# Ledger of designs, part 216: VH-VL binders against Cytochrome c oxidase assembly factor 8 (COA8)

Target 1, 167 residues: Cytochrome c oxidase assembly factor 8 (COA8), of Homo sapiens (Human) (q96il0)
Amino acid sequence: APERGAERRDTAPSGVSRFCPPRKSCHDWIGPPDKYSNLRPVHFYIPENESPLEQKLRKLRQETQEWNQQFWANQNLTFSKEKEEFIHSRLKTKGLGLRTESGQKATLNAEEMADFYKEFLSKNFQKHMYYNRDWYKRNFAITFFMGKVALERIWNKLKQKQKKRSN
Short names: E, the ipSAE of ESMFold2; O, the ipSAE of OpenDDE; V2, 0.75 times the mean of E and O plus 0.25 times the DockQ between their complexes.

## First folded at step 20 (VH-VL)

Design ok19 (from oh8 with light chain E97D; framework fv_pabinafusp; at its last look DockQ between E and O 0.59; V2 from the best seeds 0.68)
Fold by OpenDDE, look of step 20:
Structure ok19 (fold): chain C 167 residues (1-167), chain A 124 residues (1-124), chain B 112 residues (1-112)
Amino acid sequence: as target 1 above (167 residues)
Amino acid sequence: EVQLVQSGAEVKKPGESLKISCKGSGYRFSEYWLGWVRQMPGKGLEWMGDIYPDDSETTYSEKFKVQVTISADKSISTAYLQWSSLKASDTAMYYCARQGWHYDESGPWGFDYWGQGTLVTVSS
Amino acid sequence: DIVMTQTPLSLSVTPGQPASISCRSSQSLLHSDEKTYLHWYLQKPGQSPQLLIYKVSNRFSGVPDRFSGSGSGTDFTLKISRVEAEDVGVYYCSQTDHIPYTFGQGTKVEIK
């Protein structure tokens, strides 16, 4: 019985972008686009005197980033796979080979590909709607905590200034 | 890691102007008071003044108020101490020092991190 | 200005023995927030000052437990339970309760 080669599902490696910001940086860094999601990762700065609110904000930003990276990595993979399957099926239906006479990969014209895009968008419409909803929910939470942190920073500044002036 | 790095040693003549620098790293530079402390040769420590880099609010010791100018550029995390006209009596080690604080603590701490010092020698 | 007076100005200690330095302020350092803004520094030979104790009795990060601070109002004490060779230097008390901030004269600690 021939051992059916287990198709290694190329699980998109959780490619922690190997981009390490300089250790002495006190700023957030934007890395190069991820190869799967095409999203640019942000490396968040951790201050030496990070408040619980600042930490919570940072964690929410990180979690949201990871969620976005995973969503788009999977979506791009699905898109690429379905696109290739569509092209192959259409070429076969036309009686055309997968390669041109010049040995290049056979492609469909823009009009034929428009049908694929329309179908793909229609099929994934609900998925995108849920994504957008969750995206807004997450960003609203982030914005809310950004406001809290901003107020905390103002308050801390005022406390320090008040103490200094009272001396 | 929090670090304060000061400019190198200076040798000047009386009447010359001088500006020395202190660069902060490893922390939010704009959110901490940064002070200057003088130490004359073989003497104790003297607080000269400080600056809050976010808005450049400055406080001076009365002894130094007319002698020096303290400034900061928060964009490059750097504070400055400047003389318009040096005197021989300005010969000293000058330290920048961060006044520490913590979100869980009331009020500021002492000077929790110090620069390596800048030796200023004023001789005719 | 608040005058900080340290005693003694020089101390020679045998390794392993305790040491004590007193600091007196000319005015009470108890602030309206009920905190006392007295600090202790060590300046080792050829080095910058380093924070040892802040607000009377709090050890700064990385400071050994052999260092302790105490006191209230105008009278403060730094104690070293067992003096080590690395403890050689000049110790300063300082106040940050009133402008200008002021330092004591310093206490030179040497090993016998």
Scores: ipSAE 0.757, ipTM 0.897, lowest interface PAE 0.6, mean pLDDT 91
Fold by ESMFold2, look of step 20:
Structure ok19 (fold): chain C 167 residues (1-167), chain A 124 residues (1-124), chain B 112 residues (1-112)
Amino acid sequence: as target 1 above (167 residues)
Amino acid sequence: EVQLVQSGAEVKKPGESLKISCKGSGYRFSEYWLGWVRQMPGKGLEWMGDIYPDDSETTYSEKFKVQVTISADKSISTAYLQWSSLKASDTAMYYCARQGWHYDESGPWGFDYWGQGTLVTVSS
Amino acid sequence: DIVMTQTPLSLSVTPGQPASISCRSSQSLLHSDEKTYLHWYLQKPGQSPQLLIYKVSNRFSGVPDRFSGSGSGTDFTLKISRVEAEDVGVYYCSQTDHIPYTFGQGTKVEIK
């Protein structure tokens, strides 16, 4: 769940569906994957009749999405940079060039690359633990505010029905 | 932007059934009463009834209570007005209209947005 | 049923002069929440009705400030301080205080 982010929505399976961003959407909608974080952003609907509590929830969800996008974009860049540096260092230790005779980038075998993956995970384990903790804290807050908004909407419904019947 | 888009004009014979639609967009459709208003040719406006799409609670004017059925499908943000047996006297323009409200109680509780109307002509 | 009675039923006005439309309800429109749900609509030729004034005196979004409403109890007035050509149409008062909701019979405003 931490790698995928709290704000991703379930998508319907469809081999023929295509993404059509709505001009006048009355619902949240999910965009294509961001090229840096690989996460699908939620584009939040702003209701015409938005209460302060609804606005607070929307802003919290937006801030959480931005935080999550930034974390994974940064981790992806760091992973890519450190992977390349690891490969370069190991090739240099072997006395090998950075390119094969065909001009392709030289790589390490799967066993050698496993060393990189182990080192990367070990080096970053505390950062990912804090990320997981903060992710759960943010999800709890969002869920709590979703409950408050749901109660507010029930209250508004009851007020409307009272007004209609209070002739 | 709040919009109500109604189905197209209808030409019918007495005794036929008819179901006309009103599709809402730009607002939380299920949270507003949606009313139907009749305007006979050259005449004024008459409230027929309304529906709260969230739970389909309906209210009817006594004049129209047994003559029409009001329904809604909130999953497609659409309300309906239907007749099981049209009469020539049903010839009129029919509007849907949203009953406005606001969370801070400053809202109109009147019809703030209207559909374009559906002309129904019933003739032998 | 609350009967809404408008006067006059027809009004012919030269552009730039004021106009006033009266609406009288058959009983008080003071709702149990102490608000008055009396509204004014304009139906321009060939168009749907549009909300002008709600709850007696509040202008709806986009309505010019030359429109104003007043009144209380059973007597209400819509005033147009300076009639323009675009103001042509039928004006309706309406109440959403008591079910069934009702409309006045309409006031047709024409340009001379």
Scores: ipSAE 0.668, ipTM 0.880, lowest interface PAE 0.9, mean pLDDT 87
ESMFold2 (binder alone), look of step 20: mean pLDDT 91; pTM 0.945

Design ok20 (from oh8 with heavy chain T59E E62P; framework fv_pabinafusp; at its last look DockQ between E and O 0.46; V2 from the best seeds 0.66)
Fold by OpenDDE, look of step 20:
Structure ok20 (fold): chain C 167 residues (1-167), chain A 124 residues (1-124), chain B 112 residues (1-112)
Amino acid sequence: as target 1 above (167 residues)
Amino acid sequence: EVQLVQSGAEVKKPGESLKISCKGSGYRFSEYWLGWVRQMPGKGLEWMGDIYPDDSETEYSPKFKVQVTISADKSISTAYLQWSSLKASDTAMYYCARQGWHYDESGPWGFDYWGQGTLVTVSS
Amino acid sequence: DIVMTQTPLSLSVTPGQPASISCRSSQSLLHSDEKTYLHWYLQKPGQSPQLLIYKVSNRFSGVPDRFSGSGSGTDFTLKISRVEAEDVGVYYCSQTEHIPYTFGQGTKVEIK
């Protein structure tokens, strides 16, 4: 019985970007684009005196980033796979090989590829609608907590200054 | 880790101007009061004044108000202590120090982190 | 200005023995927020001052439990339950209740 080679599903490794910001930095850092999602990861700074609200904001930003990274990594993989399948199918229908006489990968013209893009967008329209809805929901929550943190920082500043002025 | 790094030792003559620096790292520099403390040779500690780097609000000891200027550049997390005209009596160790605070507590604490000190020697 | 008076100004202690330093302020250090803004520092030989105790009795991070602060109003005490060789230096009380901030004269602690 021939051992069916288990196609290693290349599970997109949860590639924690190995980018480590400098330890002494007190700022958020933007890493290079991820190879799967093409999104630039942000490394969030953790302050010494992080408030519960600041921590909650940081976690929401991190969770939203991870959600975006996963969505786009999967979408890009699906797109690449379906694009390749489309090209192969069309070349086969035309009686053309997968390689040109020069040994290059055979490609379709821009008009034929336009059909693929239209079909792909139509097929994924609902998925993109849900993504956009959830994206707005998450960003609204982040913005709300950004406002709360900003108010907290103002309050903390005023509290410190009032203490000094009362002396 | 919170660190305050001061500029190196200075040797000056009476009448010269001087500006020494204190660079903060490992914390939100703009959100903490940063003070300057003088220690004359073999003497105790004297608070000179402090600055809030976010808006450069300053407080001075009456003894030092006309003698020195405290400033800060929050963009580079650096505070400064400046003299327009040094005197021999300005010979001392100068420390920058952060006033600590916590979001759960009222008011600033004492000076929780200190620089290594800058020795200023004023001699003829 | 608030005058901070430390007693004694010098203390020689045998290792393992307790030590006590008193600090008296010329005015109350109790603020309207019901907190008392008295602090203790140690300056080891050739080093910068370091915070030991803030607001009378709170140990700063990394400060050994052998250090304790107490007091109220105008009278404060720093206690070391068992003095170690690393405790050598000059101890300062300080107030941050009134501007200008002021320090005590310092208490020099030495090992016998």
Scores: ipSAE 0.775, ipTM 0.906, lowest interface PAE 0.6, mean pLDDT 92
Fold by ESMFold2, look of step 20:
Structure ok20 (fold): chain C 167 residues (1-167), chain A 124 residues (1-124), chain B 112 residues (1-112)
Amino acid sequence: as target 1 above (167 residues)
Amino acid sequence: EVQLVQSGAEVKKPGESLKISCKGSGYRFSEYWLGWVRQMPGKGLEWMGDIYPDDSETEYSPKFKVQVTISADKSISTAYLQWSSLKASDTAMYYCARQGWHYDESGPWGFDYWGQGTLVTVSS
Amino acid sequence: DIVMTQTPLSLSVTPGQPASISCRSSQSLLHSDEKTYLHWYLQKPGQSPQLLIYKVSNRFSGVPDRFSGSGSGTDFTLKISRVEAEDVGVYYCSQTEHIPYTFGQGTKVEIK
């Protein structure tokens, strides 16, 4: 079972924001949303008394987080890039500029954008189906190991109680 | 880094109640027995009892069983030692200490980390 | 209750010389898992106790090699191969095999 979480915010002096949990934290930390994926990364707590099974679970969760972050960062960038390219192409066909009279980015109305959204969803359907399959597979594995860790912790608790009282 | 931080020194009069605390950090607080140890001025160490914070199960030394109450609040990683009515003979240093263990059973099952101590003075 | 008896109760040592402290328990400290739950602590002046040796002979993290423990059953020994100024304090043996847990009376180690 996941540990209690805590949140912390840091500002880096080098002009780059970085997240660093407190050194004495015994909890997983949830950081700020990643710029590209818009997902909050988890900084996993590593206890001094970490069993091999707990380590396997932690590493699986870390690897799954990295995979998920990478997918959505790439997908968000692709969406933004292709959206802008679609808008630029349609504005060019109309003989219109990239900026409005006020200097703001020109856009298409909702009716005109419907073709983009339809095409984007269709083109990415297969990619999202593979992502969903892998997401379920990874989350099933994580849940399985979480169950094993929970049982191990119960067993360790019972062994301690038995040692304390058995004489 | 495992750390146990105890509440500050207390000066009390006989008959008063007292609750001192021990806050653990840097480890899974609820998964380790936490003990209380008394040291009377100029004397040795005496185990008073301990608690398993996950479910608040306690073990008491028979000497202290009716004299003190050991409790814990795992949500704030804190254990407590309480007296309902202090006596002058309760003047002592009180330590909390973690009972160490390891998943592969190579651990100490002794007190591996200790708090800084809480001096309780009961007089007048 | 298990009585833990330390000898000597006080020890004055010339720096660089060895020191030896004995601890005897009134009952065996051997558990059914074949491990012996006898531990040694050092309380330096004005400080909390600190774990030195656990389960007879295992040095705790950060404890120098000059500290060693030995023994079995009811008879145990802590040895300091070369006493240093930092080793001054009171040494306690302790058992966690039988409730209530008990400590020895302590051995005060001083530098001459």
Scores: ipSAE 0.670, ipTM 0.879, lowest interface PAE 0.9, mean pLDDT 87
ESMFold2 (binder alone), look of step 20: mean pLDDT 92; pTM 0.948

Design ok21 (from oh8 with light chain E34Y; framework fv_pabinafusp; at its last look DockQ between E and O 0.32; V2 from the best seeds 0.61)
Fold by OpenDDE, look of step 20:
Structure ok21 (fold): chain C 167 residues (1-167), chain A 124 residues (1-124), chain B 112 residues (1-112)
Amino acid sequence: as target 1 above (167 residues)
Amino acid sequence: EVQLVQSGAEVKKPGESLKISCKGSGYRFSEYWLGWVRQMPGKGLEWMGDIYPDDSETTYSEKFKVQVTISADKSISTAYLQWSSLKASDTAMYYCARQGWHYDESGPWGFDYWGQGTLVTVSS
Amino acid sequence: DIVMTQTPLSLSVTPGQPASISCRSSQSLLHSDYKTYLHWYLQKPGQSPQLLIYKVSNRFSGVPDRFSGSGSGTDFTLKISRVEAEDVGVYYCSQTEHIPYTFGQGTKVEIK
């Protein structure tokens, strides 16, 4: 029985953005675009005296960011692969080589590439619809917790001020 | 790590104005009361007043209310103590100190973090 | 103003022996939230004050377990179970219940 070579699914390396914000920063930092997803990662600040609600918000933002990074990294990889396969197949059908006489990579014209984009979008339409739905769901949850944290901060301020004024 | 860094030592003459600074780092500067404490040479500690940087609400000891002005710039996490006219009796070490609090607690604690102090010398 | 009275004002202790400092306030430091806003500080020679104990009996972060605070209302005590050389300095009680905030006179602790 021939050992079916396990296609090593090139899992896009979880590119831990090596961007380390300055240790003394009390703000969220935006890193450079990730090479696979093209999304800018955010390094979230962990405050002293972080409340459970603040921690939950931070974790939810982090999880959502990781989800988004993985989705777009995979989507971009799939797009690039399918685009290259399309180009190769069309060139072959035309009896053209993969390289021009000048040694450059052979390309298709804009009209031929328009067909690829249309087909790609049609094929991935459901995937994008699910992504958008989940994106809205996650962002709604984040916004909800942002509101809770904002109220908690107001309450904490009032509590401190009340103590100060009662003296 | 929470840090309070104060401006350097000052040598002034009577009648001169002075503004010293305290920069907070490693915490949410706007959400903590920041106080000023005087220590005269060889003497104890005296609370002068404090400020809440978020809205610049300020409280003074009656002893210092007309002598000094406390202010803050939350955009740069810095508080200030200012004199319009120094006296020889203003010669002292001045500390900024954060009044600590925790979300589970009902109110602020004592002064949990202190600056290194600013020595002000007023001599003719 | 609330007057904070410390006793003694000076204490000379042999290393390894216990030490005790008393602090009395002129008024109660019990707030309506049932918390007592009395704190203890140590100022080591040539250094800034540092928080030891907050709200009577809570050790601040990094403070050794040999330090303990107790008391209620107007009478408070700081205890050091075994005095070490690094414990040399001036100890202050302080109240943050009433404005203005006030400190005790300080208790100078020295090693024999």
Scores: ipSAE 0.759, ipTM 0.896, lowest interface PAE 0.6, mean pLDDT 92
Fold by ESMFold2, look of step 20:
Structure ok21 (fold): chain C 167 residues (1-167), chain A 124 residues (1-124), chain B 112 residues (1-112)
Amino acid sequence: as target 1 above (167 residues)
Amino acid sequence: EVQLVQSGAEVKKPGESLKISCKGSGYRFSEYWLGWVRQMPGKGLEWMGDIYPDDSETTYSEKFKVQVTISADKSISTAYLQWSSLKASDTAMYYCARQGWHYDESGPWGFDYWGQGTLVTVSS
Amino acid sequence: DIVMTQTPLSLSVTPGQPASISCRSSQSLLHSDYKTYLHWYLQKPGQSPQLLIYKVSNRFSGVPDRFSGSGSGTDFTLKISRVEAEDVGVYYCSQTEHIPYTFGQGTKVEIK
């Protein structure tokens, strides 16, 4: 078939049948950690009888996961680079080398590192503000579609019951 | 991949109780009616009744209504067919079968997937 | 209860030749949604029944195109354009329009 799915493993139905308020996906596969974001991607279950609304919700959750992973991969890289350069710059100002005589990396004390964290946060304030806004918008959309899917499933149950009784 | 797996064959004496099972996988078990169908030796198929596992609503054929009890445990995706007191006339093959449906109403509303069957033998 | 009557009850067919099975219901199987809930199953020797045709004429997934269904109201037909060895077994028509759901008596198809 042209459609790819979870061909490598059987899907247990218990997770797909849960309607309760959203928690972590049940019976989804968790892949290895992404090298850059350090987040483990989740592969969502695709039901055999998936409606267009259910598909939209699943794709929105997938896209949000990818968006979140990309953001933190970029931030982790930037954070690591700027942290290293901050330490290097401050050690140079003190007239110290990059390593101690024991071979350990030379470091700054907690108060000095707090300066880095404040400067990094301040520098990236607007970026994190947009991230929070977009995170909120995405979670609102996800919650909205979860509600629509819940109503659709109730309606499908009622239609089946009605058809059964009409027979 | 939709699959229905039934419990193994049973050999019983008249008067004994019995509960056979049907475990569903590969689909949202609680959202489909699951029926039980009897086939007596050398005979055709007889619908006994069904259950909607989400709320355990049952429908029975009048012929079987007082003879068996249909139940389900949706937490383990399993349906059951149960006798309190078996009779020799209960000797048969018993199938579970899923009643198919589709969100756009293009589905069968017939039995699209069947278990492998459970042979029940009741002899004095 | 709706009685489903199949004819013939037994067929002996030369391989590669067509076969036709009729099913008649005691009441109309047309639902108020304008769909007809008549289905065909095949039970091969030693196996569970399997769905072939649903709602008169729709082939279920994986069913060869040599199987076709037709009919309306109370009269229905299953046709096999060229019978193969693997088509041997008992064919049942069934209705899910009225509770209790019922099956025809079965038509045993054998190779001559």
Scores: ipSAE 0.646, ipTM 0.865, lowest interface PAE 1.0, mean pLDDT 86
ESMFold2 (binder alone), look of step 20: mean pLDDT 91; pTM 0.944

Design ok22 (from oh8 with heavy chain D54E T59D; framework fv_pabinafusp; at its last look DockQ between E and O 0.49; V2 from the best seeds 0.00; counts 0 for: pae E 8.6 > 2)
Fold by OpenDDE, look of step 20:
Structure ok22 (fold): chain C 167 residues (1-167), chain A 124 residues (1-124), chain B 112 residues (1-112)
Amino acid sequence: as target 1 above (167 residues)
Amino acid sequence: EVQLVQSGAEVKKPGESLKISCKGSGYRFSEYWLGWVRQMPGKGLEWMGDIYPEDSETDYSEKFKVQVTISADKSISTAYLQWSSLKASDTAMYYCARQGWHYDESGPWGFDYWGQGTLVTVSS
Amino acid sequence: DIVMTQTPLSLSVTPGQPASISCRSSQSLLHSDEKTYLHWYLQKPGQSPQLLIYKVSNRFSGVPDRFSGSGSGTDFTLKISRVEAEDVGVYYCSQTEHIPYTFGQGTKVEIK
């Protein structure tokens, strides 16, 4: 029985962005675009006096970012693979080689590629709808906690000021 | 780590103006009261006033209210103490200090972090 | 202004012996939130002041267990259970209950 070589699904390595913000920074940092997702990662600042609400907001933002990075990394990989397969199949059907006489990678014209994009979008329409739904749910939750944290910060300021004025 | 870094020592003549600085790092600068404390040579500590950098609200000791101006620039996490006209009696060490607080505690606390001090010498 | 009175103004202690510093305020430091806004600082020779105790009895981060604060209303005490060489300096009580904030005269602690 021939051992079916387990195709190692190249799981896109969870590319821990090697970008480390300066240790003395008291702000969120935006890293360079990730090589797989093309999304810029955000490094979230952890304050000295982080409240439970602030911590929850930070975690939700981080989880949402990781989810988004993974989705787009996988989507871009799938897109690139299917695009290459489409090009190869069309070139073969035309009786053309994968390389031009000049040794360059053979490409399809814009009209032929338009068919690929239309088909790809149609095929992935449901996937994108679910993504958009979940994106809105996550961002709504984040926005809600941003509001709570903003109110907490206002309240903390008022407490400090009231203490000083009552004297 | 929370740090307060003050400007260097100053030597001035009577009648000159002076502005010294205190830069905060390692914390949310705008959310803490920052105070100035004077220490005359061989003497105790005297609170001069403080500022809340978010809205620049300031409190002064009556002793210092007309003598100095406290200000802050939250964009660069820096507070200032300024004299329009120095006197020989202004010769002292000046400290900036953060008024500490915590979300779980009724605050504020005392001054939990201090700058290294700025020595101001006013001599004819 | 609230006057903070420390006693003694100077203390010479043998290493390993206990030390006690008293601080009296001219007015009560008890706030309406039921907290008392009295603090203790140490200024070591040639250094900036550092917070030791906040709100009467709470040790600040990194402060050794040999330091303890107690008191209520107008009378407060800082105790050092076993004085070490690194405890040399000037100790200040301070109030942040009323503006202006005020400090005691300071108590100079020296080693015999």
Scores: ipSAE 0.754, ipTM 0.896, lowest interface PAE 0.7, mean pLDDT 92
Fold by ESMFold2, look of step 20:
Structure ok22 (fold): chain C 167 residues (1-167), chain A 124 residues (1-124), chain B 112 residues (1-112)
Amino acid sequence: as target 1 above (167 residues)
Amino acid sequence: EVQLVQSGAEVKKPGESLKISCKGSGYRFSEYWLGWVRQMPGKGLEWMGDIYPEDSETDYSEKFKVQVTISADKSISTAYLQWSSLKASDTAMYYCARQGWHYDESGPWGFDYWGQGTLVTVSS
Amino acid sequence: DIVMTQTPLSLSVTPGQPASISCRSSQSLLHSDEKTYLHWYLQKPGQSPQLLIYKVSNRFSGVPDRFSGSGSGTDFTLKISRVEAEDVGVYYCSQTEHIPYTFGQGTKVEIK
């Protein structure tokens, strides 16, 4: 199914780490973990002799990375937001303030927090199920195209050597 | 950004050995035939031979087959032309050149990019 | 070996005028893929050769439109519609149909 997609950089807060690959690199580059998704982004190398099939594979990998980054950035933000709301609500129900006597944030014990973790997991079960389905579909497609590119490269090498010998 | 950078000029004596280099960048070095072309002073171009760096398969012009050795180290994107015993008649300019190609047959299959040349002077 | 014969060996041209160089191979350069592996190079004074035309008529990247190639079988022609000062140098035809690869003897083009 078509995915809307969002411009990741347009939705990111100011101050996220910048990634800049070396000039004239001939390899993919892996950056530091994204602040929101906690996933390491990859900058994909674009060779001069990239075939249409290689381009399709690269675009699929780029799109999959953006989809994955967006999903986990959203989930991590939602998790953090709902965790704080849960803590605030439970502290209010107990008649307690949001800060300890030392000025640090008040928190709940492990047993109280277990309810939150269970609720979050249950509430997001269907979303994670769809994510897993789409993850498998995307990774199968990527693996399939990787195989096609490998065969294309073998065929091109054989054809190049055959042409040399026939010339 | 395809570039072929050759080693510097050499002044040698007859009987000495020599190995000159050609470093490729900006393309998938191991997947293109790389040829060596000699130009005697004031003369035309002569194909000496070539190498496919991925598996080191070589072809030589019969004229040069005994005189030189063509090799490559694909891990550093470098090809070599080597003499075991130079003669005064080896004084020439030596070029490396990439054999152009594309999977859909649209590419040039001629020598599309050339090194700057290495002048070899053999004199006592 | 395939012998490549160029005519003329030297050409003096008034700027802005056309020029034509012929190349004849001792054997057909037509490959079984229906393409002909005949190429043209220019070596400007003090420089490495550079590819101008590949497979008879295809201009290489960055080559001006005033250069064109034609021919078939064993007879080939390079044409320069308007010779400019930067076109001086030695022009070579070459074949990559048969090993050993061979070059013509060269045509020196000078401005008159």
Scores: ipSAE 0.012, ipTM 0.567, lowest interface PAE 8.6, mean pLDDT 83
ESMFold2 (binder alone), look of step 20: mean pLDDT 92; pTM 0.948

